# Miniprotein binders against Pentatricopeptide repeat-containing protein At3g56030, mitochondrial, part 10

Target 1, 310 residues: Pentatricopeptide repeat-containing protein At3g56030, mitochondrial, of Arabidopsis thaliana (Mouse-ear cress) (q9ly43)
Amino acid sequence: STVNPNPTASPGRRTCVEFDNLIFKAGSSGDFEAVRRLLNSRVVNACFNTTATFKFLTNTDSYSSSLEDLRRILPQTDAGYTRKHSYETLIARLCKLGRIDDALVLINDMAIGEFGLSTCVFHPILNTLTKKNRIEEAWRVVELMRSHAIPVDVTSYNYFLTSHCYDGDVAEASRVLRKMEEEEEGVMSPDTRTYDALVLGACKSGRVEAAMAILRRMEEEGLSVLYATHAHVIGEMVESGYYALSVEFVMAYAGKDKRLDEENLGSLASKLIKRKRFKEAKMVLKEMSVRGLRMGDALREFHEKNVLQS
Below, E stands for the ipSAE of ESMFold2; O stands for the ipSAE of OpenDDE; V2 stands for 0.75 times the mean of E and O plus 0.25 times the DockQ between their complexes.

## First folded at step 5 (miniprotein)

Design A2 (from b3Lc with E21F R89E; at its last look DockQ between E and O 0.48; V2 from the best seeds 0.00; counts 0 for: pae E 1.9 > 1.5, pTM O .709 < .8)
Fold by ESMFold2, look of step 5:
Parts: C-alpha cells; sequence; structure tokens
Structure A2 (fold): chain B 310 residues (1-310), chain A 90 residues (1-90)
C-alpha cells in the first residue's frame, strides 16, 4: 500500500513521501516511463529515496516483469547520484524481499555500466545471507566483491562475526577475525563492535577465559566496554563457578561510575547469595559499604545480619 | 570553481550513501528516536544538495563555495558521530 504523509513531518520529508507515493502508483500500474521520470525529478527537488521508494515491487514472482522493466529503465535515469542511488535503493529492496540472486544481477549491471559500485551496496546482501545462516553463499559474495576490486570493510566482516557469535560458534568467529586482520596487509583492525560480539559469543559458549582475554585486549587497545557486555561476563563467571574471579573482575572495574558500581556489585552480590557463596558475597558487600554504595533491601538485610554483626 | 563544486558534490554523495544505508539498517531495529536523528541529518544533507544545484545553475562566488564546503564538512562530523553511536546500539 502507499505511505501517507505525516502532517507534522518537515516539508522535506513530506516531499519524499509524496514522490514515493507517485512512484508506487506508477509502478503498480506498469508505467515504468513515469517511474524513470519520477526518479529523475526527485533529485532535482532535493528529495532522497526512502525505504519505501520501491515498495510496489513484491514477491509475486522472482522474475516478474516489474524487475525486468526496472532493469531496463534504471540505466536511462540521469547519470551520477540519481542513477547510483536508484540502484542502491532497489538492491536494498530486493534484499528485504529475500531476492538475493536478483540483487546480484543488479550488482553486475552497476559494474558493467560503471555506475559507482561501492562496498556499502553489498552490505544488505551480506546481512541477509548471514542472518539466514547461508554463510557459504555470503563468502562467495565476498569473493565477488574482490573480483570487482571492491574492498571488504569492517562492517562486512562484522555481519559474519555477529552471526557466528549469536550461534556461539567461537571457532568460526576466530577464523573470521583472522581473515579480517589480514586485510590490506594487516592494516584493518577490530573495533568495539567486533570485540563485543566476540565476548558475547565466548560467554554463550561458556568460555570464560576467552571472554576475559578479549576484554583485557580491549582495555590494552583503549576501547570502552558496553554496560551490557559487563553484565553478561559477570553472569557467565558466576554460572561457570568462577566466584573469586568474578569478585576480582568487578573490583578492577569499580571506581569510575558510582551508579554503575552500585548495579554491578549489587547484582554480583545477589547472584553469589543465590548460589550460596556467602564468603564471596560478604567481600562484595564489605566493598560496597566502604565505597558508600547503595544496597537493595534484601542485600542490606543480609549485610546487617552477616557482615556488620561480625 | 567548477572543480571545487564537483569536490563538494562528491563529498555529498559519499555522506548521502553512508547515511541512507544507516537509515536502512535502523528501520530493521525499530528504534524511532535513532531513526528520527538519521532523518534529520538526511534532511540537512539534502538542503546542502539544494544549495549545490542552485550554485551549479546560477554560478557561485568563491565565498559561497567555501561556505558550502564548510557546511558539508561540519555535517560530515555530525554524521560520523551519529554513525558510531548507531553502530554501538546495533
Amino acid sequence: as target 1 above (310 residues)
Amino acid sequence: SDEELKEIADKFEELAERLWFVLYRMEESGDPELAEQVYQLLEQLFEILRKLLEAAENGASEEEIQKLADEVEKLAEEIEKLAQEIEKEL
């Protein structure tokens, strides 16, 4: 269906929605010459394509006449940004529909026409394939990128890493990381997102020592660690029986944010009490008291009966 | 002068491509506050396109071209910061 303009949206956004609605009507009625003219006109009106621009293209057939007509008219759009952006938005639409082979046909059309093929155009393809666990096909797309001299970037590798780490496949994630580090003769390096994915994968696989090694490497490289990543590591340490190490971990991180310290130490103490690790829990509660950190009612009651009375 | 306008247009295309694909990915997450920030940057970027088109059709002084280059560079810094924040949230 069409996208109705939001009456409170800015004038520029309303214009983009109006163009999308016109393209939807023209494409739905088979008037691809009108589609071509509208794609040209929106750039002259300083209007960008949206995620709805090719919404008229649906999954009625993989090789529908709509796609073949779009393949015919896109080279006939105005050169430069207009044509490049039209290809990019159509490729993204095809990926959303799961039509990867069609998206790859358009990649080849862009390459032959020299329409400015770039790494970003491949991102939706890699994302879709890795999310569907079609990893071997995704690697063939990487080879296709290389055959067109298109660099494989950190974001491209992170799609593989995220997929493998979500599944807990640390061995495959490690292989991807090694390939990533070999790029541009050793110039490309992991970023915070890369390391967060690896830590979560190690935690899901129960490999606490690997998670700790990755966190230590992040600190040595000056990379910050997300709050959610800390919580996962703490939880996995307790679940795996690394009680003393969990205490050392939160103590080493403590001192930078009092509210965060209250959450981390309090959460750890509660988990230790639940696991009946009272010796370690007392150590954490003593440190919370010394640092002036607030405790919840259950922790405060435990602390008063077991720490302050001693 | 024409070569300087082309340089600005090339930078616009780089930023527009990056920001559009960020928008594409944000639609999958469903976070409306982040998507709105991306839309705001796209709108600002395309207002620069309007100025580029006007300059190309009507001609522009060196002062007007330099001001436009400064606008693009300032917006590029904002886009980089937002993209880094979005990459961490995704």
Scores: ipSAE 0.514, ipTM 0.814, lowest interface PAE 1.9, mean pLDDT 80
Fold by OpenDDE base, look of step 5:
Structure A2 (fold): chain B 310 residues (1-310), chain A 90 residues (1-90)
Amino acid sequence: as target 1 above (310 residues)
Amino acid sequence: SDEELKEIADKFEELAERLWFVLYRMEESGDPELAEQVYQLLEQLFEILRKLLEAAENGASEEEIQKLADEVEKLAEEIEKLAQEIEKEL
């Protein structure tokens, strides 16, 4: 029975996934001319590159040859966004592979070729270096940005700030903040991620009051608070034994965002149960029920057994 | 005008970079639903790019350019909303 290929596949717009698969096959076979053509055709067909686009490039014996071939063909892609986006995508892939030096080589290729080098191209590099605690190297990348007249943005500084705050290094965190304030190209304003890092730092230092003060400042500035930011505070309060305060905290912020409430109250209830703080846990679960918030199965079972049957 | 087309192209690049960066960060969080929304916005943005390229090659009427500008502004608003949502979950 010849499975009739469904003829109603209108010569349909190739999907991003289809392009990624074609590029993978071409790159894996060493047909980099096909890779070049597919990168061009992708943009023309309104398909963007994904993190999977260069997945054929791996830390194997073929890495060096494949990278050389890519460096050869990328300048031959269509000028403008196609070329720029291809470099950005490959740089991100190299960062995932831990090939930071090779990512910097591509940045140099972009600079020499004038292929639209911008601040965002450096973000994956800065993120990778700071996460690996390679701080001095990350600062050298910042200096590289400046040398190319590329502005250093808040996001770039936030990578450093987050790293230092995670480590509880208040002195270095303060130095980063001062550098942000000293930027010449205007008033660099802290964003939601800046404050998230500061809250994380306060929590890591056991300074719950400071964390709360930072959150209040965020609200005064009209900044949206990340779920992660609340999670830092809740985690530290419970870890430090501030059970009543943790309940007050989640209740004070409840009612603005249902998803946030579900996450905050649910997470707190789970943590309180693990700590055998059943009185406080029951209060939180009761509030969740009253508000019609979704409970996970374990919390629901606990609620039914200990709140509704009591 | 060529200047108007350039302005749209610049705005496209800005929005595309922002979305791509959001997508890059999301891959670490693993929310497939939000990722799909970002992909959809990127596809729409790239469709505008395609139209812009065609306009540049074939000539564009003032009306066509304005339509593209309006589409870019709409997408900018949607991107901003989605970015805020994603950042809250990260």
Scores: ipSAE 0.340, ipTM 0.718, lowest interface PAE 1.9, mean pLDDT 86
ESMFold2 (binder alone), look of step 5: mean pLDDT 78; pTM 0.693

Design A3 (from b3Lc with E17R E21M R89E; at its last look DockQ between E and O 0.66; V2 from the best seeds 0.00; counts 0 for: pae E 5.4 > 1.5, pTM O .647 < .8)
Fold by ESMFold2, look of step 5:
Order: structure tokens, then C-alpha cells, then sequence
Structure A3 (fold): chain B 310 residues (1-310), chain A 90 residues (1-90)
């Protein structure tokens, strides 16, 4: 199908949608010379490929033919950004379709044509494989990257870390972190996403004190903590019985974002009430009231009966 | 001067690929406010590309080239900030 343009969107976004719709029509009708011309003309019109650009390529009995035609025309697109971006966009589409081997064929096409392979072109492939828990295949892609002298970056390693940490496999996450730290003889440094994956792994393993140590290290290095990471830490603290610590944690981070504060303090108060930790819940609700944070009806009623009337 | 234009074009390509990956990861989220912010940054980045093409065709003063470099660096900061914010939602 086609993308319906938003009639109130900016002219630039409408133009990108119009090109995607024209490419969809041309590709669906087999007019790949028109596809090539449309890909070339996007740069002149300050347009970029979107997630819709290659939507005409699907998992049907005809998908093999469309890819062969795209493989023929992409080298004939204008050199530089236009051609690189077209390959990257198509590789990402193939990954969405689960066609990893086809994505790797395009990698080889780029290598042979000397179209400027870089680490980022491999990211959709690694992301897809690690999310599907096809870890052995993902490591073979890393070997392929190295065979082309393409460096493995922090983002690439973070895909592995996120997958292992989501599964609670701290041992495998630690092995990946060590590999990452050994890159270029120790010059690669963990970033915010790396530490957030380690916090997730510690939380999945029920190791609250390890999660807190990692968060303290992030603070020492001046790294910001992802919002989702706070939620995981709060949940694990309550599940593990660290009630007073959970209150200290949310208070230490409160005051930076009203929406976040309403979510974190409200969620913590609800969890504490569920666990019958009424002393700690009262502390959290009092702080919400002092800060003017919105409460749900159940929390508001609890606050009125147990904080304001005492 | 041609070396400076090449450096700006390389930075543009890096940022465009970064934003593309962000947009690719957001496809499932359905958050229209974040998607609109990504599209706005892409639009600004591609306007810089239009200016780069004009500079390469017609020549540009050193001041015009420096303006383009500054615009790219400003967008680089905004793109990184947005990418971090989107990853907090994932």
C-alpha cells in the first residue's frame, strides 16, 4: 500500500512522502528505471529515504525478482550520499523482512563496488539478529565486519549486551563487555547505553547492590541515566525488599522532570502499598504532595486518610 | 576550502545515517511527537545539504563555509540529545 500524506505536515515532509509514494508505484509496477531516477532526484529536492521508501519489497513469492532488479539499479544511482543511503535503506528493509542473507549480499555488493562500507550499515543486521536471539549468527556478522576491516563500535556491542541483559545472562554480558574493553587494546570506552544494559542485567538477576554500584559509576563519569533504567531499578528494589533504599533512590533523582517524578514516585507508592509498606508509602505520598505532583485516585484517597488525617 | 566542504559533507552523512537509524528503530513505537521531531531534524539537515551543493557548484566564501560547519555542529548536538531521549523510551 502507499503512505497517505499528512496535508498539514511541513512541505519537506510532504515531499518525502510524495517521493515514497511514487517509488512505491514504480516498484510495484516493475518500473525500476523510474525507481532509480526517483532515488536520484530526492537530493535535489532536499528529501531523504524513509522507512516507507522500499515498502513495495515484501515477503511474497515475487520478492526475489524485485530484489534482483534493485541490485541491478542501485549501482546506477548517483554516487555519494544518494547511493550509500539507498543501500542502507534497502538493507534495513531486508532486515525488517527477516531476509538477513539478502542484506549480506548487498553488503558484498557495496564492498565490490567500493561504495563506502562503514560500521553503521551493519547495525540493522546486528540489531535484528540479536533481538531474535540469533547470537551465533550475529557473531558471524562481526567476523564478516572484521574481514572487511570494518571496526566494531560501541553501538554494535550494545546490541549484544542488551540482548544478554534482557535474558538475565550476566555471564555472557560480562564476556561481551570484556571484548568491548579489549578493542584497540582498551581504547573503546563504555557509554550510557552500555551501563544501562549492565544495570538491566543486574536487575534481572536480582542484584540491586550491583545495579546501584553501576549507577554510582555512571554518575562519577558524568553520564545521564535512561528513564527506563530508573523504572527497572525501582521495580527490582521493591521486589527484593529494599524499601527504604527505593525511597532514597527516587528522592535522589526527583526534581529534574515533573512527568518522570509523577511516574516514579506514583509507581513506587503503589508498589509499597501493595506490599503493605505503609510507612514508606506515606513518605513518598507526602513528598508528592509537597512537590505538587499528580496522584491517581487510589493514591489520593490513601494520602487523605493516612497522611493528612494523622 | 574543498577539504573543509568535504569534512562538512562527511559530518552531514554521519548525522543523516544516525537519524535514519533512530527513525528505523521508532517504526514500531507509534509515537507521533517523537517521529515529528526526527523528521524536523532531518529536514534541517537536508537543507544544509542543499547549501553544500550550492557552495560546491558556485564556490563559497570562507565565512559561508564556516556558517555551514556551525549549522552542522549545532544539529549534531540536537540529534544526539534527541537520540538519547528516544532511547529512554525504548
Amino acid sequence: as target 1 above (310 residues)
Amino acid sequence: SDEELKEIADKFEELARRLWMVLYRMEESGDPELAEQVYQLLEQLFEILRKLLEAAENGASEEEIQKLADEVEKLAEEIEKLAQEIEKEL
Scores: ipSAE 0.165, ipTM 0.634, lowest interface PAE 5.4, mean pLDDT 78
Fold by OpenDDE base, look of step 5:
Structure A3 (fold): chain B 310 residues (1-310), chain A 90 residues (1-90)
Amino acid sequence: as target 1 above (310 residues)
Amino acid sequence: SDEELKEIADKFEELARRLWMVLYRMEESGDPELAEQVYQLLEQLFEILRKLLEAAENGASEEEIQKLADEVEKLAEEIEKLAQEIEKEL
């Protein structure tokens, strides 16, 4: 049975997946000249690198040799986007592997070679370090950025802010905010992620009123609220026993985004059921039904049994 | 003009970087449908890049450059919308 090759592949255009597979084979076999050629050919064929591009690089015995070979061939890739994007992709892979020092080596390679080093190249490093609570090292990376005359952006600061807010460290969170305000290149405005972190911090501190005040400020500033931000508030309200308030909260924000409503009301209903708050859960599920919101199977079954049969 | 082509190329790089960072963050969320949409937008951007490279090599008319600029702007709008949607789900 000749498996009919999917006829919709235009015969000449390789997919991103095909390139990743070819690069994987080449890298795994030690053919780094083929890797170089494939990186160049990928861009010419309108294919971007993915997080899987350098998946052949692993924390194994071949790691050091493979990285050395990659460092040798990346400067030989086509100048401009191809080279820059290849470095960014490899740096992100190194961060996933926990090889932060090696990622910094590649940054130095980019700086020396003038390969288009920019703020975004540091984001994976800062994210990884702050998630691992390696805060002092993350600040050293910020100083490295400054030493290269690379501006520190809101996203960079948000990694620190999120880490401190997650830990409930209000003092350090406040220090990060002050640093954002003190940036010389202009008024660094907080973004949706900044406020998400602040809401998270307020929730972690048991300050639901403060979280609500922050959300109100986001609305006043015209910022879109993340699903995660609502989830923080709902979670904390239910955890703290504010069941009526949690229902009021989700109802107050309902009607703007159907997906958000499905997530907020569905999540709340599930949490209320788990806490045996069936009266409040029934109110939420009734509202979901009235609005024509999608329910998960468990919620649907509960709704049918306890709301429609009653 | 060479300046116009450079401006388009710079904008391309910015958009491509933004999408790539979105994809990088999405790997943690695991929504394959949104990921596919991002991949499609990236492919479109890279097609523009290819056209820009060809234009730079062969010479481009002012009309061709303007067309590419318009395509980049359209994609920028789509990318911004999609990025916002993805950020809401993350």
Scores: ipSAE 0.150, ipTM 0.609, lowest interface PAE 2.7, mean pLDDT 84
ESMFold2 (binder alone), look of step 5: mean pLDDT 78; pTM 0.707

Design B1 (from dg21 with E14R E18K E41D E55K E57K D73K E80K; at its last look DockQ between E and O 0.72; V2 from the best seeds 0.58)
Fold by ESMFold2, look of step 5:
Structure B1 (fold): chain B 310 residues (1-310), chain A 106 residues (1-106)
Amino acid sequence: as target 1 above (310 residues)
Amino acid sequence: SPEEVEYLLKWALRRIQKLAEELEKLSKETGDENLLEAAEDLYLAEWLIYFALRKVKKGDTEKALELIDKAMKILEEAAKKTGNEDLKRAAEELRKAIEQLREQLS
């Protein structure tokens, strides 16, 4: 295409969406030589692959002629970023289709071709396996990472921790923490996702005081422990039916940060109302009023109709 | 010394880990759900001691003591709820080690 100093204003210059659409049509029609050419040329047009790039691949069964054609053409793409990113994007697509064994075949293809393996290609595989509770397979992928000299990082361990803690399996979460401590003589530091998982695990096991202790340590580390973390924990407790525990959690934390209290109590009250837990919601709204915390319009109207009229 | 504090805390961590595994095993052998709940309590105490150890390594001794105090409360409650003699003896051993650690930190 014509090089123009103002590419967004250039007539006929292709966009990233247009490249994805062209690749979709080419792949759907079996024209994999066109797919190869489009993967190369989109970089010249300042375009990246997206989650839509390989959406023409829809088969959830292991192996298909489309995958084998992609395996043939990907080594023929331009070396460097173009080829590496094409593999990464295809691996992520295969993970979305549940085709983990095929994603691992591509890992091997990259290793044989020396195309630059990194932790990036393994993360979607670990994420998919742990979300599907295929934990033994996920650990085998960790072993594969080590066999390629890819260090196991905090993000990799966090996929396991999040899965175990979501299930309330504090024993297995502890075993993951022990493995993290063993890495590089215990130099690996927990991050915000690590703390989030452990707080959730403590909550799901009914140990609110432990969850609060961990949450205070997140704050002391200067990590970005904000309203999203508390909202997630509150949401999980309400979704799991732990209504009394959710009120106890929010009240135990109340009194330290007025803005956080407004978010926590307000969010909890809204979720309790949605679940028709009106007695608990009235308790929370009454406490908000006593503490002088701001309510959104919907909560204020509910409070006026249901709490003040007694 | 800081090395002695770290040693005692690592000893406490290993002891809690062993107790948690033993209680979980015993729970499976006896079918006693109180022992399973105690094992879960000990796993959470382990998490608090894990973070306390990290605070000691970074020189945050007072923050480490706060975590240790919460872990000890969890351990004592688990011993009380189960009435398990091995857990009671282990809790007393751990309490003595933690008290010695507090004396060294003061």
Scores: ipSAE 0.634, ipTM 0.875, lowest interface PAE 1.1, mean pLDDT 82
Fold by OpenDDE base, look of step 5:
Structure B1 (fold): chain B 310 residues (1-310), chain A 106 residues (1-106)
Amino acid sequence: as target 1 above (310 residues)
Amino acid sequence: SPEEVEYLLKWALRRIQKLAEELEKLSKETGDENLLEAAEDLYLAEWLIYFALRKVKKGDTEKALELIDKAMKILEEAAKKTGNEDLKRAAEELRKAIEQLREQLS
């Protein structure tokens, strides 16, 4: 009976989850010196901060005091990566809590302390503001970045672009694109998120052909296509009644990624069934079956009843 | 020259933008949703020109021309659909500019 020795996890390395739990406990109890030590220790143990690291900070009565304590101890963390990463993580947490002003305070702390302020530190703020349609405030943050000689990158612009495109505001999307073009040459090359946003914008404005053109362009540029991008197109095609076209679309892009195919064809089939487009749905499901793609339970049941029994 | 091509494309972008804005304004004033739709189409055309500009910068003149042609088609269709005289004139101006671009990119 060869007892396969379960490789004893070397007892000494705490996991990221364990660190997060310890920090949570320390932070919740008000032991911020322990928080400081743990933030230092986790990096030494190659355990990066997570979205849960500062989970103990909540919009409760203890928020202000806890934030003050954090602001006190973060500068005392190990210089370099540990400190910078801690600020970034906390800023992200503050953004999640909707505490944008406080996030900006921390940015100021980083600037004054020279703790490695960079473009990525602003991303959570820009993302949060644009998602909340606080566009003017987001632009003020961009100006703040510039004032600190922090370059505005494509990701930053993409937040604006995505926001406008989500609303179907093609005009404002175009304005953002122009701003990107006005930046220094080579600095603002459209990426996957840029094209995704544009496809979304075209879809939201009811311009399926344009969406397709943009998507094709994205592929020609060799950019990875997001599932979301296909989903935008599929959704708009079905919504607009282009059922045959939607089938053609998913078929045309099938065969490159099994997981993507499962998502695209499965999603389309589900949408078609909901719209009582059973003929087209059967076509899609048949293709899924032929390709050996995994079907959800509902689709499988439909397939068995309507495709295999016919 | 590449600089001239870039200039013309940027000019086209500005022109399309201006037209789109005018159409939007007119749509708001008149309540004509067709004008708004046309404006949206123009912005899409602008996107294509933007991509063409990027292709030119990368030295892919063939693809740039293709994109420009698509953009022009959108403009022409928009002009026909709306019957807007300003848009027709602008489309014609852009057509001429594109012809010049073709000559330069060939």
Scores: ipSAE 0.435, ipTM 0.781, lowest interface PAE 1.2, mean pLDDT 89
ESMFold2 (binder alone), look of step 5: mean pLDDT 80; pTM 0.790

Design B2 (from a4g21 with E14R E18K N27D E41K E43K K56M D59K E66K; at its last look DockQ between E and O 0.53; V2 from the best seeds 0.00; counts 0 for: pae O 2.2 > 1.5)
Fold by OpenDDE base, look of step 5:
Structure B2 (fold): chain B 310 residues (1-310), chain A 92 residues (1-92)
Amino acid sequence: as target 1 above (310 residues)
Amino acid sequence: SPEEVEYLLKWALRRIQKLAEELGDEDLYLAEWLIYFALRKVKKGDTEKALELIDMAMKILEEAAKKTGNEDLKRAAEELRKAIEQLREQLS
């Protein structure tokens, strides 16, 4: 009877990956007491939960029993951060599995048990629902937050905003912004994600000029521009046939971040080549070369064949 | 007063919202967003940035008014102009 060594006893700094593997083994074998102990131990060892922590929970025949066992042991974890973090991680896992109702059950567990229910706990649920275009249900979750006196933050609203903007629904996007304004005075400010969503919306509606105006505003506010934001603009410009403008755009923003430049110029060059806009593509590739930017293999080949041999 | 400017902007915002819905013009929604951001700047005491944003919104409305001939758009643009004038007086 090989006594499973007490997972608490080995003095060596276990990595997050090691803890995840141990939890996976324990959870898969049905040893949820071990799961509880490991959840406690990992926080003590400064190893936070990851997206893989509860990967043993899957949409299989064992799902219901495993979830029941988890609901039993989570309240028994160390109070404070350990417990709260474990719930948050499990809720995120449930959202990934499409088990939104079960995630809401866990939220209720947290509320009843007073386990530190906060705005961030709802983010995975709101994100999942809005991505699936379950907007009405997502608003019901917002109302649930309010019912528990939990403030609705910018991140929460951004999920709605992003969903509507992705669909090109400018009207609904505006309604979300109005709701943000109606929140307590001065507390709700747009952030990088807010502006990203608005740029996306403008692009999806074919309004390149509007997208540029929003982007300029974001810069004036001193907000960092996301890769996604540039990608929206580049994509729409190329799709709309604004080839010269797209080149000007990427050149205007180049020089601040090498990685961003590599992504923007590289992406644009690839899109231009696909559209048989070889003149503009050559200009972009030449600029990449001059700046010492890394090119993907396909772009490099094109560059060597068409730019350097000319 | 900052309160008066805020009132004017809120009034303009409501009008633009209505017009945007009625006309289905996406540029009007952009103007709405700009005014929304301007309101926040006014509340923070950043009058210069507020002016810039309102000016942009005003231009959008003026262009839309020219395109459609809609008198309500002209009136909305004029209201924003008044807001700009009031803000300028505060800077001065």
Scores: ipSAE 0.210, ipTM 0.649, lowest interface PAE 2.2, mean pLDDT 88
Fold by ESMFold2, look of step 5:
Structure B2 (fold): chain B 310 residues (1-310), chain A 92 residues (1-92)
Amino acid sequence: as target 1 above (310 residues)
Amino acid sequence: SPEEVEYLLKWALRRIQKLAEELGDEDLYLAEWLIYFALRKVKKGDTEKALELIDMAMKILEEAAKKTGNEDLKRAAEELRKAIEQLREQLS
């Protein structure tokens, strides 16, 4: 093949991007022996697989020849971390492509080969299924995990919680919470994503005050609130008429991420202007200006006319 | 004592869970979440911060009890009221 996987011939050590590019070229040209060698050698160079490693594998309605070749060569990679991580990365790629049945075939390959199944290989499968509202299938994957004696962790349950709470289905979310407490004897501690899901659910049910109480508990424990949670809380506060609270909320979280701040404050200002809450909107726009945050054209025009000139 | 508050909250939680499933009222599931979280705060000794959660859950239960006349909702609300009073005694 035209690919040379020999790292000792390189004047400098290859980067993770360079390994991904070499694997892309080899896989695209059908040189799967080069793919195997590159998967081995990148680990020796402390360059681990990325979300780009199997980018040459594309979506198809049927079992692709590229997947067939990958299934043949992955067992031939170096045992231990290299092989396990290669399977994990490929499973995640298949989930991104929507090829859940193929991902489950790889789970079975790992089980038969005794290649070190663990909870983390199931996470992308559960995440994909719950995001696509294929909840019954996701629970069948949980049963599959248990059949292999793989523990179901907080992250796994959080995929279900987030999906149910995003839909406003607080009944189903509650049933997931009870499962977490029963099956883990109440030892499973809520984490950031657990609180995010509960905040989403409370917001979608229209109970802004409950959402804020839960959010304050996250602050007390030093947990960070995910971007999507901020957007839902902001929207619900404005829809429910809690304009002052909405400003307090965004100010409490400002300063951590400029992109997040631009989205949160900008979105809030736009919603407040739409609701004719100009006093509150001016406060938000003034803060955006002080922090050097980008404004869209409409917000900039409003700010110029109503904040800078007054 | 803190043990009595935890006991009251555990019993209220069980009643709320049962009633949420029987009645299908979305607000009762939210009350369940509030008490679940309050119970964790009480177990950690964070008495003052549990009060807000318990007050909110109690309001929800009292509203539901007025609408339905359900005696188990009244009992759960009374258990929360007792927990609040014991927590306030601990703070004093």
Scores: ipSAE 0.601, ipTM 0.869, lowest interface PAE 1.2, mean pLDDT 82
ESMFold2 (binder alone), look of step 5: mean pLDDT 83; pTM 0.825

